# VH-VL binders against q58766: the designs that were tried, part 20

Target 1, 244 residues: q58766
Amino acid sequence: MIIMYAIGIGDNKEEVLKAYEKLKEEGIEVELIDNPKLLVDKLLDGEIDGAVRGSLSSSKVILYLRERIGKFYRASILKNPFTNGIFLLSPVGIDDISEDKNERIKDKIRIIEFASNFLKNYNIKAKVAVLSGGRLGDLGRNKVVDETIYEAEEIVEHFKGNVDIIHNGILIEEYLKDGYNIIIAVDGITGNLIFRCLGLICKIPGYGAVILSDKNVNFIDTSRNANWERYYNAIKFLIGGDFG

## First folded at step 21 (VH-VL)

Design g2
Fold by ESMFold2, last read:
Structure g2 (fold): chain C 244 residues (1-244), chain A 118 residues (1-118), chain B 106 residues (1-106)
Amino acid sequence: as target 1 above (244 residues)
Amino acid sequence: QVQLVQSGSELKKPGASVKVSCKASGYTFTDYGMNWVRQAPGQGLEWMGWINTRTGDPTYAQGFTGRFVFSLDTSVSTAYLQISSLKAEDTAVYYCARHYNWEYFDYWGQGTLVTVSS
Amino acid sequence: DIQLTQSPSFLSASVGDRVTITCRASQSISSYLAWYQQKPGKAPKLLIYKASTLQSGVPSRFSGSGSGTEFTLTISSLQPEDFATYYCQQLYSWPTFGGGTKVEIK
């Protein structure tokens, strides 16, 4: 019996193969799987100990994973550019949270709970910042912005006191400077765009997106068009949670 | 108006158990986190962990993951610390203290002296 | 864990003196530091939080300053009721306390 990890391989094969070769040099057993359903089935059936989506299509892998384990959310793990710590950015899947206002608030509450528990397992105290579309003084200027502000305030009210949680609008850079380590995006689209800008364009170090769920799923989601270091770091994280 | 009142001192033999209570009044119990802090004789303050008063989920500091159990009864606004298999080194004053958003511990119980001796 | 080193561990001062106690963190804690006063046989009492915010009911002779890794509690004119042990506490991560500074009146 051997410890086995897998990386999905589809498009962007050169970068996946670079990661594979680096892991092989370090004695880490990795299977390259080009079939989305097979990747998920092997993970959930216990044939492999952890999986990275790699460069396989998200529409095939993530939808099938959702079919097998039910609803889940994703959080990107990124190095904080202003501190020595990490932060979780969530949601980062474009369809991770509901379009319905009331269900969307419940989704974000669950994300905060799962992300806080994730950090607790690494002995990290959660500091939660809830983003909205504006600053607090912007109320009354735009109906869509107002709705995001009210949503953020309701989420803060749910957690206040017990949890270090704040809403001060759109100012993500100020939250990161002050060591907030759970950043709740307005929705999956905004979270995904923030990740792509920070992680893929500006290349701040990261470890992929973890699965936030009531199930124990050792899976990291990665962009199809990532560099090899992203795929390599995802596997290294699955092995031991090393934030390097 | 805010008050945390702890149960009285305890004298125990090694191997016994003790349960310290911390009853809150003057505020909404579930709006503040509850912490336990130990102070051994002549020593400084040592954070033992906390319990989320809205969810009941405890978190234990390193070194307190074994014989120490935090719990609560929200119907009577009370938090509890239970210590099992008492050792002489558990002799200390045990404080409860509330926090808000992890900015401060603004109100503390009066402390409960637990003495463990043969 | 983030270690807090208080300096000095002990001091003796006269009524009216300006007293300064230093707390150094092993890594940056931004401004997430609180100061407590503890008298013998009593629970700690919050003096300062967020490094420099004075708690309600605390005399204005107490002040706090600092950010990052270096923090100071100052008593501008020491009074007889101020002899106690003073603790710093960081709340940036899971809380830790400094070792304490015992202030005795000469």
Scores: ipSAE 0.748, ipTM 0.898, lowest interface PAE 1.0, mean pLDDT 91
Fold by OpenDDE, fold request of step 22:
Structure g2 (fold): chain C 244 residues (1-244), chain A 118 residues (1-118), chain B 106 residues (1-106)
Amino acid sequence: as target 1 above (244 residues)
Amino acid sequence: QVQLVQSGSELKKPGASVKVSCKASGYTFTDYGMNWVRQAPGQGLEWMGWINTRTGDPTYAQGFTGRFVFSLDTSVSTAYLQISSLKAEDTAVYYCARHYNWEYFDYWGQGTLVTVSS
Amino acid sequence: DIQLTQSPSFLSASVGDRVTITCRASQSISSYLAWYQQKPGKAPKLLIYKASTLQSGVPSRFSGSGSGTEFTLTISSLQPEDFATYYCQQLYSWPTFGGGTKVEIK
């Protein structure tokens, strides 16, 4: 049986095609699909074994995928700039988690569970860092930041004593230096912004965003503004779980 | 006071099974992950894996998959290690130890000697 | 897996001596290192965690230092009850132990 993968191609065609050509040079053939629904349908219908969003519209692909398989989360896989390891960043979608406080907490808990299980499958111990909106010493200075701090504390309390989890404010650089490999952003906007800054601006290597769900969906979410390496790495990940 | 008390020494034949218990007291059992550590005679400490005491989800270190099973009975604050198809090389002292936020193992059981001999 | 190498494996010393044991990690483990003392027929006892934090109830003659890949356990003045085997442990990744250092009476 022939194993087939696909990359979505919308805008940013040059980078997608470059990835396509590089893969082809390695004897890896992928199908280029310019229709968001078709990409998802072919994946879920078993016509392809894995799919990368490529440069197709997130609002179209992700929403349709959600309609087909239900609620899911995404975690971007990024290389730790301080270590040789990787870390998962989640959420990274603007609508991946609820705006409601209680539901948002539940969403983050589920993300941590799925992400931890993901790493476990690769024999990696989960080390979870929960971000809040400020330093711990900032408590009382801003009510919005205070809420993020309390929310983070509640999440840590949920996993108390068992999971390797920490909340030490907004200090993402300290988390990464200490080797934490699951970074929980305050919300999807924050996570997306972190991703764009680190991945797209600073060019930290990445492998796309994996789907976190109780359903096994071989889909990698990528940015429309990504370079060819990210699309390439996403396909390589689908093929063999290669982290480079 | 925190205390982990393990079951007594075991003498088994090759191919048999053994189940070691570790009963916790003096703290909330489900608030701390439980680890298992093996120490062969005259050898060092070897981490076997751990079990999440809240969810019951076990994680096994490399080399301790298949024949080794971690389990819980939270109603009696007890963790179990079962070893099946015992081999002579399984002869060792087995320790349970709780971890605190993955920073240290602060409390240990007294150890259980399992001897496998034909 | 992260490997920890202890040195020396054996150490002979006298009461009152300053003793230093080294633990080297195969990769950086930040400060996620613990030290244990084990006496024959007994379970290990926690001495130091997070590289340099003394566990409650442990004598102040014990101290730990280091970060990254190099760590040391120091006993400022060896006491009769300190003759034992010492292990380092990393908890940065899945836990692993050093090979141990046996401190014997000279």
Scores: ipSAE 0.891, ipTM 0.949, lowest interface PAE 0.5, mean pLDDT 96
Fold by OpenDDE, fold request of step 22:
Structure g2 (fold): chain C 244 residues (1-244), chain A 118 residues (1-118), chain B 106 residues (1-106)
Amino acid sequence: as target 1 above (244 residues)
Amino acid sequence: QVQLVQSGSELKKPGASVKVSCKASGYTFTDYGMNWVRQAPGQGLEWMGWINTRTGDPTYAQGFTGRFVFSLDTSVSTAYLQISSLKAEDTAVYYCARHYNWEYFDYWGQGTLVTVSS
Amino acid sequence: DIQLTQSPSFLSASVGDRVTITCRASQSISSYLAWYQQKPGKAPKLLIYKASTLQSGVPSRFSGSGSGTEFTLTISSLQPEDFATYYCQQLYSWPTFGGGTKVEIK
């Protein structure tokens, strides 16, 4: 059977079309879909083998996907600027994890489990770094930061001894420098900001955001403001992910 | 007081199966991941994979998929290595070793010699 | 997988000698390197971890150094009980071992 992929096309059409043309030049057939629900339905109904959100609205596509397959998380795949490897960043959605402390901790634990399994499938050892809102030495300076520190510590304790996991504050640059490949953000807002800064501003290469769930869904979430290369890379990942 | 005690030497025919046990004592078994390391006669150490002692999820190194199975019995703090369809090339000493925060393997079993001979 | 290359594979030395063993990684492993000593018929014994941290109970004549891709194990003054095979191990990714260095009596 012919393998078919799709890219969502909303705003930012020029970049999506550029990706489409590049893929076409390589003999890769991609369907352009401008309807959020249709994109998801075609994927879940097996009409296409993989889908990229492209520049369609996140609020429409992600919410509908959640309605169809239930709760899931996302992890952005980015190239480590200090190493030749990649790292997963999660959460990256503003509503991907709970606002409730206990539920948030559970969400982060699940993210770590799914992300670790994801990397395992690519024969990559998970090295997890949990972010908090400040340096360890900042404890006591701000109540909100303190809470993030304690939360991170609790998560580390959950996995400690089995999973390669650490918490050393907010120092994401140190985590990446040391080769940690799963970065757990404080929340979806923080994660999204990190992604936007590193990916969209600094142009760190990436493959989009994968779905972390008990269900196997070949969906890549991409930013509506991404350049053609990111859409292109997302499709390339679906065709056959290679992390080096 | 931490100890890993493995089962005794095994002599098997090609095609047979073997199950090596590694019993832990002196610490909380589920707080440390367990690894398996193979050492063929006169050869070096080879990491086979590990098992998460909390979840029971095994991970196998490349080359150790299919015939090798890691398992646990947490009720008796024991890890198991099962090798099926044994080959002569499987002749080796097999070690269990716990890792500490993935920084080192601090405690090792005494090793189990598995000899596969026709 | 990350390959570790130890050198030399064999080393002849005398009691009192300064011995240095090198371990090179195919890619950077930061400081996630451990050294083990193995004697015939025995399980490996941990000597050094995190490249330079001496394991409790290990004599101070053993030391480790290095980061990134090149690491060294040094025995400042070789003792009779130090004749053994030494292995480096990286835990930056899925664990791998070096090929080993057998230290023999000269």
Scores: ipSAE 0.894, ipTM 0.949, lowest interface PAE 0.5, mean pLDDT 96
Fold by ESMFold2, fold request of step 22:
Structure g2 (fold): chain C 244 residues (1-244), chain A 118 residues (1-118), chain B 106 residues (1-106)
Amino acid sequence: as target 1 above (244 residues)
Amino acid sequence: QVQLVQSGSELKKPGASVKVSCKASGYTFTDYGMNWVRQAPGQGLEWMGWINTRTGDPTYAQGFTGRFVFSLDTSVSTAYLQISSLKAEDTAVYYCARHYNWEYFDYWGQGTLVTVSS
Amino acid sequence: DIQLTQSPSFLSASVGDRVTITCRASQSISSYLAWYQQKPGKAPKLLIYKASTLQSGVPSRFSGSGSGTEFTLTISSLQPEDFATYYCQQLYSWPTFGGGTKVEIK
């Protein structure tokens, strides 16, 4: 059986082609697909073993994925700057979780479950940290901050015991230093901003965004305007989870 | 008092199956993860994997992904280890042990000796 | 998997001796290290977790130290009931155990 991967090609053709050529030099079979629906159909019909969105339209690819597999969340895969490991940051899509308090707690619980199972498939034990908008000593100073703290505590209560999970407020740097590998942002806006600061400004290496779902979907989402290294790294991750 | 009580020793022939039970008492069963640990005669401790007691989802260590099955009956606060197609090298003491947040294994069952011989 | 190497594998000591057992990890495990005591025919008993936290009910002559890759269990004055095998365990990743250190009477 021939193992085949695909990368979507739309705008930003030069960077996608550079990634393709590098993968070809390494003997990795990659198909370039310029049709969003075809990319999704080939992946989910089992004609290809993994796919990267590449520079195809996000709205089209996401639409076709939702039609085939239903609701899903996204997690950014980033190299931990303090350790040799990776961490998942989720949610990172601005529309991934509900604005409603009760529904977004349920969304975060699903994200933790799916992210933990994702890491399990790579033989990685989940260590979960739930962010909030402040430190515990900040209770009573701001209604919105208080709500995020109570929300984080409720999520921890759902999982604690069986799962290595904590909430120590807003202190993402402390979680990363201690090897926490699932970081749950307050909401999609917060997660997206954290990703942009760490990945795009500070240039922390990343591998794209994975699809978190109850379906087994070997797919990495990438920016339409990424450099070739991001497309290349996404394929390498799909092949074997090579984090270095 | 927290207690994990395992089923008694077993003597089996190669090719048979065995099911070891681990009954928990003195705590809320679903608040702790349940692990299985093997110790062959004269050897050290070997983690076999665990089962999430809230969800029933098992995880098997490398080398334990075939003939070993973890399961639960939460109505009687009991975890099970089933070993199929028994081999002589499966002869060992099998322990259950609970964990909290992956910080420690604080309570262990007394162990179940499984002996596999012709 | 993270490998743990205990040293020594075997030691002979007298009642009242200070005993030191070392556990070395193949990569940093921060402070996610536990120590267990096991007597023949019995289940392991938790002594120390998080590298240095003494489990409730464990005598104060037991202590743990270390972080990163090097950890030590110390028994400050060995008692007759301390003759046993000692295991370290990391819980930073999927758990692994050290090979054990058997402490016997001289």
Scores: ipSAE 0.747, ipTM 0.886, lowest interface PAE 1.0, mean pLDDT 92

